# VHH binders against Di-N-acetylchitobiase (Ctbs), part 4

Target 1, 344 residues: Di-N-acetylchitobiase (Ctbs), of Rattus norvegicus (Rat) (q01460)
Amino acid sequence: EDCPCSEASLCRPIRHHRDFEVFVFDVGQKTWKSYDWSQITTVAVFGKYDSELMCYAHSKGARVVLKGDVALKDIINPTFRASWIAQKVALAKAQHMDGINIDIEQEVDCSSPEYEALTALVRETTEGFHREIEGSQVTFDVAWSPKGIDKRCYNYTGIADACDFLFVMSYDEQSQIWSECIAAANAPYNQTLTGYGDYLRMGISPRKLVMGIPWYGYDYICLNLSKDDVCAIAKVPFRGAPCSDAAGHQVPYRVIMKQVNSSVSGSQWNQDQQAPYYNYKDPTGRLHQVWYDNPRSISLKAAFVKHYGLRGIGMWNANCLDYSDDALAREQTEEMWGALRPRL

## First folded at step 1 (VHH)

Design j08 (framework vhh_5j56_2)
Fold by ESMFold2-Fast, scan of step 1:
Structure j08 (fold): chain B 344 residues (1-344), chain A 124 residues (1-124)
Amino acid sequence: as target 1 above (344 residues)
Amino acid sequence: QVQLVESGGGLVQPGGSLRLSCVASGFTFSSESNYAIGWFRQAPGKEREGLSSISSSGEGSTSYSDSVKGRFTISRDNAKNTVYLQMNSLKPEDTAVYYCAVRWSYPGDYSDYWGQGTQVTVSS
């Protein structure tokens, strides 16, 4: 209720829509002071609430939205859904937020009551937010493809119809590896595009799709590294698949940039996946292979967003870049923000 | 060849209503799948703004910009090969040239076709 901003107007919800969405995730740490605010249309707060961030974003005409998460077993009960929505609306009002991004990534069986309950939650959340906060935005994070990724059987068309738009998490695309148990790109170009094709073919409007790209990569220990750079990885099963990216770990772009130029291979480009990678030796002498995205791979994806008239682009997460005052870091950071522009 | 023709613009008083029509030729809505038709506007000295879209799926999934949500409604009539924009509670700031566009949203075959536009003026 009490406005923490220097001007009362900065506590009013953002009501206007922009032609092109740039939807960014923030996990805290005050790095938001260095973001490219000339592009940002929405900041999803996945860290601790920061009133200075809210005031600043509003001064730039950008929305700030809550993280929405809940256990699916609980939302079967309509009374529970109503209570959860009321709590989130009250929190948004208290923190002067412009909406909510629902981030539910749990398994759902097609025949379960959770299937219909999830769609009902999204519809009821959208109705509640739009009624209670003028111009508020309700969005839902979906997997890179609607085709049963991670055993998520969701009513994708119903969810898309129910909310303002979908943020497509077109990353973690090695969460289930059904083929050879080898390291691969976090978001391979052609596989990513087939996911969007699948959403579009089921009748979801391109104006309902915001492309999410990773500003992080995966670091895999190679059990064997072939002369053709095929990195065999540990067999770590996930949700029915025999192998997964759980065999590696996530690394932010800022760490990758410090490591790549001193790596064994230097940066390599894989033409089939249209993604960069490199090989390095750890302090114990083990070979690793790291797959990531760079301005080149991001620009190719941004071009797709423009060509198919998608609602916008965004990333997980804005904190992944090096916001230090180092000249090289500043140049690399500017290139990553610049790559989001559909004009290349 | 694909052609889009807008009509229904004109001068109205604040609080009034208009219905814009966009007739497509060169393809039929019922024979195409995985496309979207959108309405856009451009006021003097401003950038083109997207307002609303309707998809090929079933009855058509719709989306709206915040500036028009609750006031404007998009719909389509496949038999007439026409998409409509019903504009209610018009305001002076709605004064602009209104365009329709069709987009194929299938990877490997993106095409964006625009109509010539129709002028809407909201003035007392």
Scores: ipSAE 0.000, ipTM 0.099, lowest interface PAE 18.6, mean pLDDT 86

Design j09 (framework vhh_5j56_2)
Fold by ESMFold2-Fast, scan of step 1:
Structure j09 (fold): chain B 344 residues (1-344), chain A 126 residues (1-126)
Amino acid sequence: as target 1 above (344 residues)
Amino acid sequence: QVQLVESGGGLVQPGGSLRLSCVASGFTFDDHSSYAIGWFRQAPGKEREGLSSISRSGDSSTSYSDSVKGRFTISRDNAKNTVYLQMNSLKPEDTAVYYCAAYKPDSLYGHEYDYWGQGTQVTVSS
């Protein structure tokens, strides 16, 4: 509860409203010292509490928010919800945090008591934080589309109305593959935009939507690679779909940048998906195809954010870039941060 | 059958105010059939610009472009099937045709607005 910062004022919660959000996730490892703080409005912590990060973010006028995670079966009980909220408010006060980002990604049946309980949790959490910590921010992570992704039947309009805004996880869009079992972009441009269209069409204000982009890609082993670069992947089912991105593995941008120049194909651009990819051979001679996002694909999405007046942009996760003193790494890292700025 | 009709445009001097109205017919703004409504404008030789939107839930879910934030206010009156855009501190740069647009919940085409009005001319000049 005592302030760990050099200045007592840095332990005060951020009360300033931001017109445009740049909402970034941090998973630890002290890379935050090298982030583009000229842009960041909120850091969502997914690692251990770091008081130095909190003090530094506050010195830049940026919020630092807690991770909110809870089992859905428990939140059906209103007494449990009240206790959980009180505990999270107390933790935010103890750690000098500016709010909470609720990261519930569990399956919900439309007819289940969890459907209304989740909306109630978000509403009650927002009321509690706003009452107890003036100017605090409560947000909720949602899938790239409200249309039953990963068997999540949520009251999206109710949740959006209940909290300050939604962080849209517009990535992992191959979590359920209903068509051909082939490698594809993590966040294909047109499919991603369809998700935002779905949120907007149901009546959710663009001021309630922050676009989440991936700073990581997927590496898939190709069972067969066609002449047209179609990579057939293993059939790994997920939540009712016959195929999924579980056939591959996630790779951060820093690793992709070291690999792409030595790849078989070099970086390629897929016009249909508006995303980069490349092919490489592993040490055993197997062909792989990697799909990712780069400054070009990110800039196209940032332009959509500006054009439709969305609340902001952000990413999973800020640690994915190469923050070393290498000149090329520094240039690539600056280009990735720069791509978040809306351009028209 | 579904129509949006804008009104309230006209000639005004810099620093003046106008209130635009968008009246819907062929659907209602009640709790079960409400649509998200947006205001757009297009000046001669320019692309269409989104200005403001209001969700089905009302004032708690509004948005504004940077060019109009603090000067324009969107509101809706579901009983009158009407959405308003209150425009204050008007500038010559606000001269454009102003359009009202609505999303339909069962629209097949994602982020595109399904219904558009004919537009109302706003001219800001001395």
Scores: ipSAE 0.000, ipTM 0.124, lowest interface PAE 20.1, mean pLDDT 85

Design j10 (framework vhh_5j56_2)
Fold by ESMFold2-Fast, scan of step 1:
Structure j10 (fold): chain B 344 residues (1-344), chain A 127 residues (1-127)
Amino acid sequence: as target 1 above (344 residues)
Amino acid sequence: QVQLVESGGGLVQPGGSLRLSCVASGFTFSYTGDYAIGWFRQAPGKEREGLSSISSSGSTSTSYSDSVKGRFTISRDNAKNTVYLQMNSLKPEDTAVYYCAKEGSPLRYDTSWYDYWGQGTQVTVSS
């Protein structure tokens, strides 16, 4: 096994677990050199392997974990599961990785063989990684609520019991809009907390839940914008719902910060959703409404993490901030990282 | 209704080039439903493999699988609501049906994240 790092010790897997998890996603844009490494406990890599990132993360005592993804029809076969796990373990060893984050977000019918197969995959993956890589971490990304989000009928208690913890994707909460077809927060405060309440009520330990925060928002064109800032959106269906956030598009925080000061409304705060939004006109004169999270909304959610003793916090994705040398950008970036710290 | 239509496939000699197009309808890159678009391929009897993705919100980001990095380039033309895959230095191993897919994550290029798929376009690399 060849070590690409300047010191051989940096290729050894991280074996200790921290009391408070800060679980961040990196999508491979080389911005990782500017992250707040004083907080990070795990980097979940999406995209191409970056050995320099791996070496650096290990120098900071942080884990780097593989992306785990597979077609659910294939995992019904236990021989296929065993082979897939062996391949992922071998890849983790070859790339000096500290585990795997399983990111399966496919629709699953409750009566399908995929229902049992998914839980089996998570358990067998965890057993394989723990056996083959001492101290390795196996995690699973779950929806903001266990209540049938995006037609995902999963055995949530079984999956939680099987792995080290769940990263809760408490964002994209407008993926299915069953009510009025209007723009809304990516992660509305009370709705987000209801999802955690649902996980806790089904018997999942708070020590199994890491809160995922969006560092991106959604930009919606308004077919009509009322006097009360209600933005009617196009009816774009998703997995059985008549309306969805597919009527808008995702915008990273760095772009939102440049746009908000030039907007028609400036940044507004919606008290019901405890989220910021703004309205702007595009080059054709059409009105848009953008919903996002800022240090204020993130701090409120971080306080919940602390109050209920959740395992930690994290975000999709660390690349969303402006890591340029600009003084304002640095201040805004520091505020966003700082908002993840549970407040007293 | 979200719809994706691939074109530009065909027969090409090893070492040759092709440019695939993916035309989107039911959403607009600049204004509505603008997500990452990914390119995937599937050879007969094999799983779909993610190749590349591109976002069109804010700062444009691209991702490539190791098998095509340096040979394939993804790009977009928002005015034409189209995503392209420029394929250079084609090998017999690149023979597959090529699909484009729409998803909500800016840089997600594997199959479990993508919600809307095109019908595919056949690429055959042989003499």
Scores: ipSAE 0.000, ipTM 0.235, lowest interface PAE 12.7, mean pLDDT 86

Design j11 (framework vhh_5j56_2)
Fold by ESMFold2-Fast, scan of step 1:
Structure j11 (fold): chain B 344 residues (1-344), chain A 124 residues (1-124)
Amino acid sequence: as target 1 above (344 residues)
Amino acid sequence: QVQLVESGGGLVQPGGSLRLSCVASGFTLEGSSYYAIGWFRQAPGKEREGLSSISGSDRGSTSYSDSVKGRFTISRDNAKNTVYLQMNSLKPEDTAVYYCAATRYEGSYYLDYWGQGTQVTVSS
């Protein structure tokens, strides 16, 4: 009921729609004051509620949406779904939020009761939010392709029909490696585009798809680094695949920019994957290969979004940049935000 | 104390209809977004199956399992603090004990309250 903002109007849900969505994730740490608010249309919050962030986002005309997460076994029960939805609607009203982003990434068997339950949850959540909070937005995070990624057998067309739009997590595309166990781009250009082609071919409207890009990369220890820069990685299985990106670790863009300066190779561009990478040697003498995205690779993806009329673009996550007052950091941060703009 | 009492069960021929009632006491259906009431059934030797639910306010959302979608309709009467399940086109496979259950969010967890059940038999 009570508004924590300086103006009562800032506690009202955002009802207007923008032609182009810029959907960003925030994981806390108070870096949000430095984001490019001239672009942002939705902030999806991960972590603790921050009323100052909510007030500020609303002052910029941007939505702030809840994180929706729940155990799939529980949602088989329709009474549990209704109660969970009622709780989330009440929480959105209490925190003056503009909707919910459902982030369910659990394994689902095609023949399981969870398959239909998940679609029902998304539909019922959307109906509840739209009825109780006029102009509210319900979205769902989907894998980079509908082709059974990470053993997620989901009714993608049903889910897309049920909610306002899908945030496509066009990253972690090495979560299952079925070919050679080697380091590769987090979001290779042609593979990423193939995923969107798959969603479109199954009948999902481009206006239902927001392209998610990574503002982080993966750092892999090379068991062997060939003369052609092929980095062999440890065999770490994931959901049936013999190898995965779990052989490496995630690194935010701000750390990558500092690390590339000490790299053996300097930043390299892989033409096939349309992505940058570099090799470096750690203090113990081990060779590493890091794959990431930069303004060049992001701009290519932004161009695809505009050319094919997708609903928008966004990223995981806005906290990955260096928001310090350092001149170089400011330039790099401005270039990364700028790369999201749908230009040439 | 929260109590749920079911009624309206009985014997019906295939293709027939029944309306089950669930009277709630110890809480009100009107003015709360932290509850949901639904219908479940359990046939002998089978696990309990969720069928339908209705949440909160006068505009509360409804849901249905695939086995009953299009045949069963859930509704509520806030003045009588009662939830109904209208069952049409009944089949022998619908024979079961039908339970009313309420799920409430209590700030940090969900609490389930169950009725005693009412028998529905579909047989000619």
Scores: ipSAE 0.000, ipTM 0.172, lowest interface PAE 21.8, mean pLDDT 86

Design j12 (framework vhh_5j56_2)
Fold by ESMFold2-Fast, scan of step 1:
Structure j12 (fold): chain B 344 residues (1-344), chain A 127 residues (1-127)
Amino acid sequence: as target 1 above (344 residues)
Amino acid sequence: QVQLVESGGGLVQPGGSLRLSCVASGYTFSSGSDYAIGWFRQAPGKEREGLSSISSTGSGYTSYSDSVKGRFTISRDNAKNTVYLQMNSLKPEDTAVYYCAADFGPRHYSEGDFDSWGQGTQVTVSS
């Protein structure tokens, strides 16, 4: 049999659409056995195919979707697009997958042929998947704002119209720092909201927007740490901006939780950004500042999702939590999953 | 479609050196591009092991596994669309097929899952 599951029915694509999406990313290593399956509607696989994950997700009524990635210069050619789509549809059928999440984050100039080619790829991919796999889901990852983030000039309304919905990557919001070169929140509350406002004002339906939040933070070396906790960072340019979050490195929530209570400052709350941070000293004596999201900051964002009627919420990535048997780790993990549930 | 081609493998004596090259086509490495390139190896009967990676950010953030730290050095030449792995003080335990792999999205790269892989180049360290 071509079905790797204990029951043949678990290889059938999920056809049911949920009113509220909980869209999560998985990068492998079998931590999925410990996820909160009472919430999950879609798992986007960024790791290697795991047939046990597919079988289990389907047993919970959740979709499992492929990663879609391709070089932009290749998609200008419509014959190439058709071949790529046929290959992805065949792969989805072979692996009993429920669709594809298109993850293209490359620079696009507004006047380039890639601008129209990208929208055509999304439309053609959606048409192909819907035709070949009944009930399949095609989604596209977009920046936290449609306003030229990371030199991505995309036809956002065309892409939204073409696919089932957009996963908005409301994180890495310090990828381009146009102001002071200082450490800041990965997803500051008001800036994040401005991005959604921009998508909505251009005519994109709130039912086309799933809010992506980070379950990771950024660790910055402070060239200087002021008495007011302003951390000056190295000037690392990115896509035209003089400074960026590339001055730091990404840290998953599980590592942050082990470090924060033994840090110099303990956990602090920044009211302006609605985000937690802390300071610590490394073994060489250098001061660091870490910015992250916690159940409090996530709950505020989940409330926004509910209040404005967005399609749903999700995160990068589900593997970031501590799934060990430790009692404190289990409590912290349950709080992070729980924070995704909107509260009014 | 991104294609990666490894070269520079071969047979060397213990204590010897090799330089591996990874040439990309279908994608151009620019200073503003969002990418990470990693080197991995797999010996017969063993799982694939991550060795080193280099990112597009800044001067190229690098990482190394403990088994090769201090012996191997990763570098890039964006003009040649090439990433190198300089391997020094080679040991019989370094015998494996060596792969380069690329992660061209999203921006938050993990040490784990790269989705574009080369065909591999054999390195044999034997007397």
Scores: ipSAE 0.014, ipTM 0.264, lowest interface PAE 8.1, mean pLDDT 86

Design n01 (framework vhh_7nfr_2)
Fold by ESMFold2-Fast, scan of step 1:
Structure n01 (fold): chain B 344 residues (1-344), chain A 121 residues (1-121)
Amino acid sequence: as target 1 above (344 residues)
Amino acid sequence: QVQLQESGGGLVQPGGSLRLSCAASGFTFSSYAMSWVRQAPGEGREWVSSISGSGGYTYYADSVKGRFTIARDNVKNTLYLLMDSLKSDDTAVYYCAKDRGYSYGPEFDYWGQGTQVTVSS
């Protein structure tokens, strides 16, 4: 096919594998021109295809991978799996992509045919991509813990064995709230690390785990805000839990940074969760509490990645930062990218 | 009661080798990850190496990778650090540390008294 890049070599799949992965998600809007390309090893395209992004990423030796999304009921049929894989391989070749990141987050009953079908899909997708595109990378997004999160009964060891590695979505950790309906960190430190311990204890190699960091937080309306900053939230059930983070909404880091300075509380640090938060009052007079991650909380998690030899780190999503020419925004953006570099 | 006791430190010339041991008691040794952490004169603590409870996974700081080997004997409840190609920068008190057991996280709940390693020309 026609290569859209200035040099034909930039349309060839990336074959070089790096010892440490920095796996980032892009949802569009051309902010990729300002990313820290000295770190990035893989960009997962969850927005519209951008050939300029593909050419640029390849010029930096970074992979660009497709989003893999499919309804679980369809994949029980092996003919459907074969057709879907063939379509994704053809798309990857047409767009000069280096693989696929499978993003299936649907409920699976342990006794259902979807349980085995999902593992088969991951294995067959990996075999197809590796056969058809030399050096291609197949990855799978998993919850922050293998312990039945969001009613996902998956064969985690089988899936890890089947693909190149797992991107662990160690965020949205309030998707099911089983106790008090209160606002809390998107990725509380000890809870997040417990999830990795669970993956490791079941026999999954640390070389199969890439830690996903949120570059977004959650904004919750407080039905009541106590003197101890306990924010009571609306009871919105999710997959069997009486309360969930659906009581709030996601906000990107760039919005958080502009809001925190005008907040009622200023930025606070919660030592128990090792995460920052702040309180603000909206134009209607309602109190809100926002929980997020900052360079401090991210650096603590990056230290765990380095200490236990995980395959890498990454985030949802790279578009969340302020890439304007503003001096403060530039400094904050550099600190967020810098926090991903593992230190101990 | 949890007890950790290091031994095997001493004075060695650059390029030499030492074997550190840590005798553990008061807990189910094989159920916990174990680590070596060092502190050089005038410096903060630096993590050196960790080993999983089963011994199946080992982890090393970049500064010691390829030179040091961490090992454990779950029958003898003993942790080891085999140090090769020692450099003057390896001079420090070496501590045996027990993981808290919540996860593989870098949190330690018990520490030994330390054993001095001095590398001098």
Scores: ipSAE 0.000, ipTM 0.118, lowest interface PAE 18.1, mean pLDDT 88

Design n02 (framework vhh_7nfr_2)
Fold by ESMFold2-Fast, scan of step 1:
Structure n02 (fold): chain B 344 residues (1-344), chain A 121 residues (1-121)
Amino acid sequence: as target 1 above (344 residues)
Amino acid sequence: QVQLQESGGGLVQPGGSLRLSCAASGFTFSDYAMSWVRQAPGEGREWVSSISWNSGSIYYADSVKGRFTIARDNVKNTLYLLMDSLKSDDTAVYYCAKEGPYRSTWSLDYWGQGTQVTVSS
């Protein structure tokens, strides 16, 4: 396609790779003009294509990458892989995009043909994009730990070697609850860090890891709330675990900020998990407990990123903040963006 | 119990070489990955290099790759950083760091006190 931007130069692919990545997701709500573009190196589009966003990101020197999604049964066929890659390369060229982020989160058995096919897809996608679009970036979203999370048996070292880097989704860490069925942090500090340790122990370079931070929390209905703020949750099984975060629902930071002020407990800090939470009563009188991340918990994780030389940081998702003109909202939004900057 | 003690720093001219050592005690050294991290005056900490428990996996920051070599001696419980072709930008306090146990963070209690490297004429 012809360039939709006011300047033809803004349709040229971004070729410069930053030393420190700030990799953010956008779900297409037109809030992107208010993001902290002084930090952003890559925007991964999860919503409908927005040519104005592409033009603006390029004007800030930031990449815009496609979402890569495909059914695993189809990628066993090498002819299908080649066709899918050619289609995605053509789409990236048509939309003036700088690469692709592969977001495959499907269950894979270690002995299945999908195990080798997934690694082949990542390798072939990276080869195709690098060949066809000079300086393009191919990345892959991985779970918070390589240790069989959600029954995903992947060749993590092969995938990391094949692509430019991994975006580690170090959130939704209650997707499988093997212990007590209680509400807990979306990304508990020590558990999150053990996931990075697991990736490093299997031989993956810290320069291949970008830490994904949640800008959303989970709201759980408490079947019982103890005097020590232990919230018992419904037993909703997931992929072999008896309990899961499916017992609650996701809530963006902008909603959490409005709700916490009217909560029963106010914001509390859990020292063991290094995460904030609060309790509230809904209109029907049921007790809820919400776990989330705030500037404090995020800054602790950003410090780890810098301290141990990870490639960068990012979040799901940039649309979660309140971008209104309200003074309090602006302050809270600035603090959240600011928390991503490593400070040692 | 865990102790990490760096040594080998000093003043060196550009293009010179230094060998840093980290003496480890209070844990089974051969079971843990080890890293070097540096902090320049007025800057944040920068990861330099990591080595796995068996030396099978070794990684370097782009700024030092080809000039620095990380090594370990599991019999002597010692981590090394061999620094060649030193530049003024390598001036920093160099810290030895130990990987934490399962479900634990890499805390400052597992970091050494540091050794100063100054590259100047």
Scores: ipSAE 0.000, ipTM 0.108, lowest interface PAE 17.6, mean pLDDT 86

Design n03 (framework vhh_7nfr_2)
Fold by ESMFold2-Fast, scan of step 1:
Structure n03 (fold): chain B 344 residues (1-344), chain A 122 residues (1-122)
Amino acid sequence: as target 1 above (344 residues)
Amino acid sequence: QVQLQESGGGLVQPGGSLRLSCAASGFTFSNYAMSWVRQAPGEGREWVSSINSGGGSTYYADSVKGRFTIARDNVKNTLYLLMDSLKSDDTAVYYCARDHLPYGSEGYFDYWGQGTQVTVSS
């Protein structure tokens, strides 16, 4: 509708696509003013609409895309899909948005009508957005591997073909623990790469894959901590697996940085998983183990993105860093943004 | 589609107790971790507590540990926050939030309720 920006041109959709995508999530809290806008190509909004964020992103040549979420049972109906798409297109126009990122993470049985309906939703959404908003971008968030993660039987090749590209959520990789119930990296290096290998072996182009990095870790209470730093965790089942990372809780990088220097162990590096971790005692005396990603682990993954010619990189989520005017925080924040840059 | 509706807020004296409820609809409640987040006047949002999808694991901010209890009823699709020993600093709008995934978290929420006001007079 009316342009809330200082310049009318800032309300026009971004039409130019960059060769390398830097796709970031924003959950609100006005931290976006401090992001590294020299890198960002797309901001996927998970918070309330912020017209100032939209105007600023457009001033930097970056897209701002809507969150697309819907119940799978509803999208079986093609009339419902058409209505939902029309509503999202209208909303994108009203809010001067550059597209939509579809974030559906629900269970789907391979033989269910939801299997075909999801692919149809992605195709129809992409057709609608491209027709109604020239240069608009439609993307879809997929699990770290196409191999039945979290009981999601999706037509990954069909979805990839249908949209502009996939944002691969290569994190929460302990959502189903089929082995020993122990704390582990949120995005272990070799396991993460295996997921990309699986997508590529299915025939999905590397130009359809944007690597999602976690800027958060998991904090697990250790029922037992061995001398070799093996942290036994509570057995919390998830979608058929006997154990899961639901035994822990997510912690943003800014909180991790404040804890790690005061922790019992200090920051440790696990060579097998190529990820940092540390142990600390809580106020009640319980031992915890925290697994996270740092500039080192991120740069290794960014190197993989470059080596295989993936479309880009990004993260969940940009708000996780400490954007205060503290000198150490500023340095740590700059290093995290810098770690995404193997091609710059 | 997804709806989260809080209730149970109100005015209470310091040291008092309140029970907040959040009625969830439009999704499979038992598949998601749920959280309570509060916002005091003029302040940013503060994560209070999370409960995993099955209800077996609970997590609390240091400011509320030992005073608040989070619980859920997956049959009734309802989230609860039992607040004991309330302090003036607990005055805030309390939001029910669905975690992005089925895990407890500190700010990774994809749906929010409209909030319920809790005022602790002093």
Scores: ipSAE 0.000, ipTM 0.204, lowest interface PAE 16.3, mean pLDDT 88

